# Designs tried in a protein design chat: VHH binders against DNA-directed RNA polymerase subunit Rpo3 (rpo3). Part 13

Target 1, 262 residues: DNA-directed RNA polymerase subunit Rpo3 (rpo3), of Pyrobaculum islandicum (a1rse3)
Amino acid sequence: MPKATIVEKTPLFLKAVIEGAYPSLVNSIRRVIISELPVMAIDYVVIVSNTSVMYDEMLAHRLGLVPLTTPLQALPPIEDCETGLVDPSECTVRLMLQINAESDKIVYSGDLVSERPDVVPVYKDIPIVKLVKGQSIILEAYAKLGRAKEHAKWQAALASYYYYPRIKVLDEKCKEECKDICKELTNPFECTFNKAWTCRDICGDRLIVEWDRYKYVFWVESFGNYDVETALREAFRILKKKFSDFITTLTQKAGSLVETKV

## First folded at step 4 (VHH)

Design p10 (from p1 with Y102W; framework vhh_7z1x_3)
Fold by ESMFold2-Fast, scan of step 4:
Structure p10 (fold): chain B 262 residues (1-262), chain A 123 residues (1-123)
Amino acid sequence: as target 1 above (262 residues)
Amino acid sequence: QVQLVETGGGLVQPGGSLRLSCTASGFTFSSYAMNWVRQAPGKGLEWLSGISGSGGSTSYADSVKGRFTISRDNAKNTLYLQMNSLQPDDTAVYFCARVYTWSGSKVYAFDYWGQGTQVTVSS
């Protein structure tokens, strides 16, 4: 069983050491986190009035990039929305923007009014459009669950890893010579393999760089739609479903081979 | 040649009801989503409700949800807004509007509006 040791954790960031895992497993976790985690994002807009200098399509594009808080446990599973198992209205959240400028002002993401208090802009200070006195913007924005593999605006998180480097410093002077590249040559969280290799070019045979097999530094950063724990829990749910679906497919294919022989 | 004509406005007591109608001509009515929007004296536009071309999907502003009901009769090319439990702050000019679509675009803008019908809620 792979072993994981948490090095750093905040609500939106996690760094851990993973031991005893093949690169394919670590990469599968990374790919699911980057491509398959569901988040809410504005999918389409209905514009009632837009007398600003920004074209309707550019305005809709900017609104789509606003991260929205996504309470996964309070929403239907994305699969149920995709298959029509749940009414479309249960999978869609309306946000309204209704501003008549009494003076020159900037419209911010925080000006969006959501029909659901648990699905709102993560950041309230994202500028959307500038209005001059007398201009107006009135629209409905419709958000839905989506995944990054469909469009980048549904990206929930970034994740990556690198091999755990083993660095042997034979001369303490190397630390001073390399301090602007790697401040702690014995610390793989600050000195990645490539940086350590650059230091070896400076120190020569006084520094040895090698790497462990099946040992990695792994990190995950959430864009704020939900915390890192929620992201990891959802990633593991998705991976379990993939394994379950794979087993079902193998079982079905094995059964069809038996039926073909009779 | 596209025309939208609202009727049914007027004076009503608080707590009363009114039904607004919008008769459409000059286009295939069932192919377009339709909306109701209002404008109170000296204020900007407020979106109230929308209905899909088939009538299968509806949406409402929080200020009117549970009190107003949007519906349509595609055979009569008519859009309706049933307004119940009217309050003095519902006093406004009410407009029906057609949603413009841009060939598979996820942007819908209003291209045609009715003349508006006045609703006044007062004792």
Scores: ipSAE 0.237, ipTM 0.586, lowest interface PAE 2.4, mean pLDDT 84

Design p11 (from p1 with V99T Y100R; framework vhh_7z1x_3)
Fold by ESMFold2-Fast, scan of step 4:
Structure p11 (fold): chain B 262 residues (1-262), chain A 123 residues (1-123)
Amino acid sequence: as target 1 above (262 residues)
Amino acid sequence: QVQLVETGGGLVQPGGSLRLSCTASGFTFSSYAMNWVRQAPGKGLEWLSGISGSGGSTSYADSVKGRFTISRDNAKNTLYLQMNSLQPDDTAVYFCARTRTYSGSKVYAFDYWGQGTQVTVSS
């Protein structure tokens, strides 16, 4: 495994320096975080009553975009959901909305009542629809464990990286001239390689912009379904499974060739 | 008046089969998509299956896919649900419901419901 040094960490954000890794490995980690991490999101809605001005399809679309807390350790691995190894009910959660407006009001994400207290809206104050006095919304929303590669509403996190820049300022005046591009030219966490190169167009030979091979600034931001530590743990679990599956397939094919005198 | 009347419910043993019928009146049956929805004791509504007005398109919840088959006879104004390989977890009140909007959008909006028919899977 490459060496990683944490630079900044909060529950929803992590920035680290990764050393000794091919770009393909770092990009694989990034792609898994962006497209394959599982989260709960509303998949379909059964509407019993909707007398609001919002069309049923728009209401369902808005509900699908509400982030839901996702306790990965209390849920089956998403692979078990995708292959049908577990009952579908273990990978789905029902949420209820039952609002009769006695006065003009806004329905918020926090008005959804979940059958699982550990799968609820991350943010309670997302406006869903306005109701005028006498209007109602009565529906059941069915959330499922899914991945961003199926639909963006299942996106758990963003991740990106850039080459660790080596910037040498030969003329202190360049720092003033480039202040609108990079506040600190020599800070690799603020002045990315591309920003530094843009500054090179202003300063010319007074600024040296280089990079380290196999050394990166990597960052991850969680959308709140779970913390970044959980996101990273899940990303590595998925990558490990991909590699394990590859080795198993390769080993079985090699064994087949041996059994046929090849 | 729009009316939907379900029949065919009853007691069956695990592994058995049952066919539910829903007779519609008061509207042009072939112009509307129709659905089956169930409610198990102490649980909420679960959408099971939908069928287009022409019968050319069907959809199923993962919990019943491969076991249940939805069909319709527009000449008889009747919707059917053929239920095979029944499990104790299939015990519920089964409703037929008329689609108010297009079902293909992952939105199942219903304007008229039947009274429901009880299905009990027990040995």
Scores: ipSAE 0.223, ipTM 0.539, lowest interface PAE 2.3, mean pLDDT 86

Design p12 (from p1 with S103T K106R; framework vhh_7z1x_3)
Fold by ESMFold2-Fast, scan of step 4:
Structure p12 (fold): chain B 262 residues (1-262), chain A 123 residues (1-123)
Amino acid sequence: as target 1 above (262 residues)
Amino acid sequence: QVQLVETGGGLVQPGGSLRLSCTASGFTFSSYAMNWVRQAPGKGLEWLSGISGSGGSTSYADSVKGRFTISRDNAKNTLYLQMNSLQPDDTAVYFCARVYTYTGSRVYAFDYWGQGTQVTVSS
């Protein structure tokens, strides 16, 4: 059974050591975090008025890139939205922008008014468009849950890993020679595999760089739609579903072979 | 040629009711979503309500939800706005507008507007 030990954790960042796992499993976790975590993002816009210098399609594109807070536990699972198990309105959030410029001003992401106070721009200071006195922007923006594999605007997080390095220093002089590359050669969180190999170019066989095949340093960074704990919980929910679906398929195929065997 | 004509505006006292109508011509009415928008004296445009082409879906601004009802009669090419419990701050010119979808995009815009009908809530 794999084991994970947390090394560093903030609301938007986590670093952990994973032991006893094949590379394929660690890569599957990484891939799900990068491409399959659901977040809210503006999907389409209905423009009532746009007298700004920015054309409608560019305005819609910029709005789509605004990160939105995503309370996963308060929203239906994205799978239920995709299968029609829940009403489409339960999977969509309306945001309004209604600005008539009485003076020259910049419209910011924070000017969007959401029908759900728990689904709002993560960052309030993203500039959208400049208006001069007398111009207006009036629109409805409709956000939905989506995944990065459909479009990059739905990306929730980054994740990566490297093999846990085992560095053995045979000559203490190597520590001084490599000080500009690694402050501490034997620290696997500071002197990563790539840095250690660069040090080996300097030290040669006086530095042994080894690694475990089943031990990794793994990290996750959230873009702010939700915290890393929520991201990881959702990633494992998705993986459990994938494994359950795979087992069901295999069980059905194995049953068919047994039943139809002549 | 696309034309939208609003009627039914007028003077009404606070707490009263009015029904606005918008008669459409020059396009296949049932194929387009329709909306109501108003402009109060000295203020900008305010979106009020929308209805899908079939009439199966409706939406409302918070300021009018529960007081105004949007509906349509596709056989008569007519859009309606039933306004109840009118307040002095409902005084405005009311416009109907057609929604257009840019081909191949997720962008919709109001492409045709009526001339507007004046609603005055006073006394």
Scores: ipSAE 0.233, ipTM 0.622, lowest interface PAE 2.8, mean pLDDT 86

Design p13 (from p1, 13 letters changed; framework vhh_ozoralizumab_d1)
Fold by ESMFold2-Fast, scan of step 4:
Structure p13 (fold): chain B 262 residues (1-262), chain A 123 residues (1-123)
Amino acid sequence: as target 1 above (262 residues)
Amino acid sequence: EVQLVESGGGLVQPGGSLRLSCAASGFTFSSYAMYWVRQAPGKGLEWVSSISGSGGSTYYPDSVKGRFTISRDNAKNTLYLQMNSLRPEDTAVYYCARVYTYSGSKVYAFDYRGQGTLVTVSS
């Protein structure tokens, strides 16, 4: 049974030591966090007026990159949006820009007005476009749940891991020789395996660099759409569904092999 | 030739009602989302309402929500805007507009707009 020990936690960052897990499981968690967590992002834009110097496609691209708060517990599961189990309007949020420049100004992400107070720009100071006096931007932006697998704008988080290094210093001079690579050689959170191995090339046999089987330093960083705990809960929900779907497929396949049930 | 022709504007007292119409021709009306936008004298364009091609989805800014209703009759190629509880600040030229999409992109922009119909809300 895998064991996890939290080393560092903030709302948007988590570092933990994972023990007793196969690399395939840890990599599956990492991959789901990076590519399959659903977030709201602007999917398409309807432009009523754009007299700025920025062409429509670039404006839409920039709007799509604005992170939006995503209350997963208040939204339908993305699977229900994809299968039509819920009305499409429950999976879509409209945001509006309606700006006529009375003076030279910059339009910011915070100028977007959302129809849902719980789906708004995470950061309100992202510059979108510059307007000169007399210019206007009037548009409707339609946000929906998506995954990074379809487009990077739906990326919720970064995650990575490395094998937990076991480093033994046989000659104290190695600490000084390697201080530009690893400030603290025996600290697995500062001196990662690759750095320790680079130091091994300098110190030779005076430094022992080993790693534990099935023991990892794992970290997750959220882009702000939701906190890291929500990201992890969603990742495990997705993995659980994948395992359930696999079992169902396998059961159907086994059933189709029995002639009396055809 | 794509044509959009607005009608129904006029002078009305505060608290009154008007129904605007937009007659569309030269394209498959039901395939396009349609918009009402307005422009008050000396001011910029303001979005008033939008409706999907099927009529299944409608949207309004807070300034008109609850007072204005957008609708369409795809059999008659006609777009409507029912305006109730009119206020002096609703005084503007009202335009209907068609939205286009860029090939291969998810960007929609106005490609056609009518000549407009003037709505004046005054005592």
Scores: ipSAE 0.113, ipTM 0.586, lowest interface PAE 5.6, mean pLDDT 85

Design p14 (from p1, 20 letters changed; framework vhh_8emy_2)
Fold by ESMFold2-Fast, scan of step 4:
Structure p14 (fold): chain B 262 residues (1-262), chain A 123 residues (1-123)
Amino acid sequence: as target 1 above (262 residues)
Amino acid sequence: QVQLQESGGGLVQPGSSLRLSCAASGFTFSDYAMHWVRQAPGKGPEWVSSISGSGGSTYYATSVKGRFSISRDNPSKTLYLQMNSLRPEDSAVYYCARVYTYSGSKVYAFDYRGQGTQVTVSS
């Protein structure tokens, strides 16, 4: 059974040591986190007025990149939206921008008014468009759950890992020579495996860089749609479902194969 | 009990006009901004038009601006959408909707919508 030890944790960042896991498992966790977690993002925009210098297409693109808080437990499952099990209106959230500039100003993500208080811009200070006195921007933006594998704007998080380095310094001068690469050469959380290898190019045989085949430093960073704990729970839910679906497919095919061989 | 009832839809030729109505009950109509939202088959809901509680401010989706006119009659608690120069892409179920602001917040949410009225623009 793999073991995980938390090294660093904030609401939006987690670093852990994973032991006793094959690279394929760690990579599967990474891949699901970066490509399959559902988040809300603006899908399309209905523009009523745009007298700004920004084209409608660019404005819609910028709005699509605004991270939105995503209360997974309060929203229909993305699968139910995709299969039509719920009314389409339950799978979309409307956000409104309605600004007539009385003076020169910048429109920010925080100026978006959501029909749902639990689906709002994560960061309120993202600049959207600059308005000169007398200009206006009036639009409605429609957000839906999506996944990064469909489009990068639905990116919930980043995740990566590296082999846990076992570093031995044979010549203390290497610490000074590598200071621009690693401040603490023997610290596996500051001096990653790749950085240690880069330092070995400088120090040669005066630095020993070893690694454990089944031990990793793994990290996850949430873009703010939900915290890292929610992201990890959802990632493991998705992985469990993939494995269950695979088993179901295999048992159905195995039943068919058994019947045809009899 | 908040109730919204749309009417006035039908089958028309491109270039024709239709007037939609929405009868509201169960709330103080003049205190709320009202909206028309449409949904075409296989597509998500699309906001069409909005009118302030007093009727003094109106807003339109770019696709309908200059062709559609939203209005309201607060004494009769009725919302209207005058649709001119109809195009095949205007074909949809049209819904009357009320949007409310959460207390102490400028966040809006669709509170209630009616059962809709079908508009089909076909040759």
Scores: ipSAE 0.000, ipTM 0.121, lowest interface PAE 15.6, mean pLDDT 81

Design p15 (framework vhh_7b18_3)
Fold by ESMFold2-Fast, scan of step 4:
Structure p15 (fold): chain B 262 residues (1-262), chain A 122 residues (1-122)
Amino acid sequence: as target 1 above (262 residues)
Amino acid sequence: QVQLVETGGGLVQPGGSLRLSCAASGFTFSSYAMGWARQVPGKGLEWVSYIYSGGSTYYQDSVKGRFTISRDNAKSTVYLQMNSLKPEDTAVYYCARVYTYSGSKVYAFDYWGQGTQVTVSS
């Protein structure tokens, strides 16, 4: 039975020890987190006026890179948006810029006005474009739920893991020689497997680097669209759905064969 | 030479209706998306609606359900049917041609009409 122990947790970061899990399961969780978590990002832009020096396509590109808060529980599941189970308008959010520069200024991500107060720029100080007195930027940006596997702008989080290292120090001098790589060689949360292995190049056989094949240090970092707990909950929802869809497909196919043969 | 001429503006009571028309010339009308934007006194310019060459329509949330955009390619004309008008709909309404950047999801208003005044007052 797999077991997880939380080592470190903040709203945007989680580190845990996972025990008794096959590498394929841990890697599946990692891949879903980095590639399949849905997040809101600006998908298309309607530009009514742009008299700035920045051309329209560059402006749209920069807007697409602005991270948006994504309240997954208050939004339809992305699958329902894709299958047409819900009206497409329930899956999009409008944000607007309406700026006429009375003086030289910089337009920031925080100047975007959202029609949904729970879908807004995560960071308010991302510079978008510089305006000189008399210039204007008037546009409507339409954000939708998307996944990183479709485009990197929908990247919600990073995740990775390494095998839990078991380090044996045979020569005390090795600790000092490796101080620039690992502050504490026997600490698996500070001296990762890769760092410990690098230390072995310095210490040779005076340092033994071992690992447990079914024990991992796993970490997740959110880009701010939602907290790490939400990211993990969504990852497990996606994995559960993949497995359920597979069973449904097999059951339908097996049922069709039984009904035809009997 | 691209020309867009709006007609149909006027004074109407709250709850009333108006139909705006925009006659286009100087380009292949059927190949372009067309849109409407309005200049609201004290608030500036805002997008209202646009219609793609294929007929798909999009609306700003404040007018959704009340306004309907349509086009007649044979007449090179785009229309905005405005129902259940509110005092806050008072504005100069502009017809515009919409340019779509190839290979991107960027839509830009590039040629504008002279505008037609809509006043909603009791």
Scores: ipSAE 0.318, ipTM 0.643, lowest interface PAE 2.8, mean pLDDT 86

Design p17 (from p1 with S57D; framework vhh_7z1x_3)
Fold by ESMFold2-Fast, scan of step 4:
Structure p17 (fold): chain B 262 residues (1-262), chain A 123 residues (1-123)
Amino acid sequence: as target 1 above (262 residues)
Amino acid sequence: QVQLVETGGGLVQPGGSLRLSCTASGFTFSSYAMNWVRQAPGKGLEWLSGISGSGGDTSYADSVKGRFTISRDNAKNTLYLQMNSLQPDDTAVYFCARVYTYSGSKVYAFDYWGQGTQVTVSS
């Protein structure tokens, strides 16, 4: 069984050392995190008034890029939304902008009013459009649960890993020569494999850069839709479902072969 | 030609009810989402409620949720707004509007509006 040791953790960032795992497993976790985690993002916009200088299509595009808090535990599983097991309204949230400019102003993401107080802009200070006195923006925006593999606006997090570096310094001058790249050459969390290899280009054979087998530094950064712990739990739920679906497919095919008596 | 005609406005006392109607002509009514929007004297437009072409999906502004009900009769090409528990702040000209869907874009803009019907809530 692989072992994970947390090195750093904040609500939106996690760095851990993973030991005893094949690269395929670590890469599968990474791919699910960057491509398949569900978040709310604005999918379509109904515009009542837009007298700003920004075209409707550009306004809708900008709104789609606003990250929204996504309470996964209070929403249906995305699979139920995708298969139509639940009514579409259970997977959709309406947000509104209703602004008549009495003076020149910038409309920000924080001006969006959500029908659901737990699905709101993560960042309130994203500029959407500039209005001059007398102009208006009045619209309703419909957010839905989606995945990054459908469109990048549903990106929940970044994740990556590198092999745990094993660095041996043969010449003390290498530490000074590499100080702008790695403050401490033997620190695997500061001097990552790529940085250490860049230092080897400077120092040549005076620096030995090796790595451990099946040992990785893994990190995850959430874009704020939910915390990193929620992101990881959801990633493992999705991976478990993929494995379960694979077993079901395999046993269904095996059953077909048994039934034909071949 | 597309035409939208609102009726049913008038003077009501606070706590009263009104039912607005919007009769549509010149297009396939059931193929378009419809909305109600109001404008109070000296103020900007306020979106109130929307309904899908089939009538299966409805949405409401927080200011009217629980008090107003949007509905439609596609056989009669008519949109309705049932307004209950009216307040002085509901005094406005009420407009029905057609949502125009841009081909493949997921952006819907209002392309036709009615003339509006005046609702006055006063004691």
Scores: ipSAE 0.287, ipTM 0.618, lowest interface PAE 2.1, mean pLDDT 86

Design p18 (from p2 with N35H G50R S105K A109V; framework vhh_7z1x_3)
Fold by ESMFold2-Fast, scan of step 4:
Structure p18 (fold): chain B 262 residues (1-262), chain A 123 residues (1-123)
Amino acid sequence: as target 1 above (262 residues)
Amino acid sequence: QVQLVETGGGLVQPGGSLRLSCTASGFTFSSYAMHWVRQAPGKGLEWLSRISGSGGSTSYADSVKGRFTISRDNAKNTLYLQMNSLQPDDTAVYFCARVYTYSGKKIYVFDYWGQGTQVTVSS
């Protein structure tokens, strides 16, 4: 039974110790977090007017990179959007940019007006394009749920892990010799396994660097579309579905093989 | 070849109603999403409403939502904007416009506009 102990937590960051898990499971969690968590991002644009100096393609690209708040609990699962189980309108949000420059100005992400107050730019101060007096930018931007696997603009979070280091200092001089690498040699959250191993190269046998099998320091950082708790719940939902799908496929294949036995 | 012609504008009193029409020719009307946009005197363009090619999906600017209704008749190649509860601030030239799709780019641009029809809301 894997166990997790939270070491540090803020709305956008979580660090935990995971025990009793195979490396393949921890890596699967990491990969799902970095590549399969769904977020809203602008997918396409309908340009009514663009008299700015920026080409339509660059404008669309910049709009796509604007992070949008994504209330996963208020939206259908992305799988339901992909299979057509729910109305496509529930998986898509329209944002409007409508600016006629009466003076030289910069258009910011915060100038986007969303049809859903719960799907809005995470950061209001991302510059999109500069307008001079008399220029206009009027467009509709259509955001949809997507995954980083399709395009990096749907990146929700970063995650990584390292083996939990067990550091034993046999000579206190090692602490001074390694101070530029690890401020606290015996602190596994500051002196990561790779840093500790580098210190081992300096101190030799005066520093013992061991690791617990199946024990890890794991961290997750959200880009702001939702908090880390939401990211983790979604990651585990996705993993549970993958496991369920695997069992279903395996069961169907085993049944098929049994049926063809003669 | 492609033409969009707006009609139905005119003078109306505050609280009144008007229905604008946009007749399209020179292209397969049902294959294109259509939009209504207006320009008030001395101001820039303001997007108002969109309707999908099939007519199954519509959207509106907050300033007109609940008062204006977009619709289309693909058999007649005609786009409509029903405007109710008109206000002096609705005084503008109203344009219908067609959206062009760049194949493979997920970028759509307004490529053809009508001449515009003047709507004046005054006593």
Scores: ipSAE 0.253, ipTM 0.591, lowest interface PAE 2.8, mean pLDDT 86

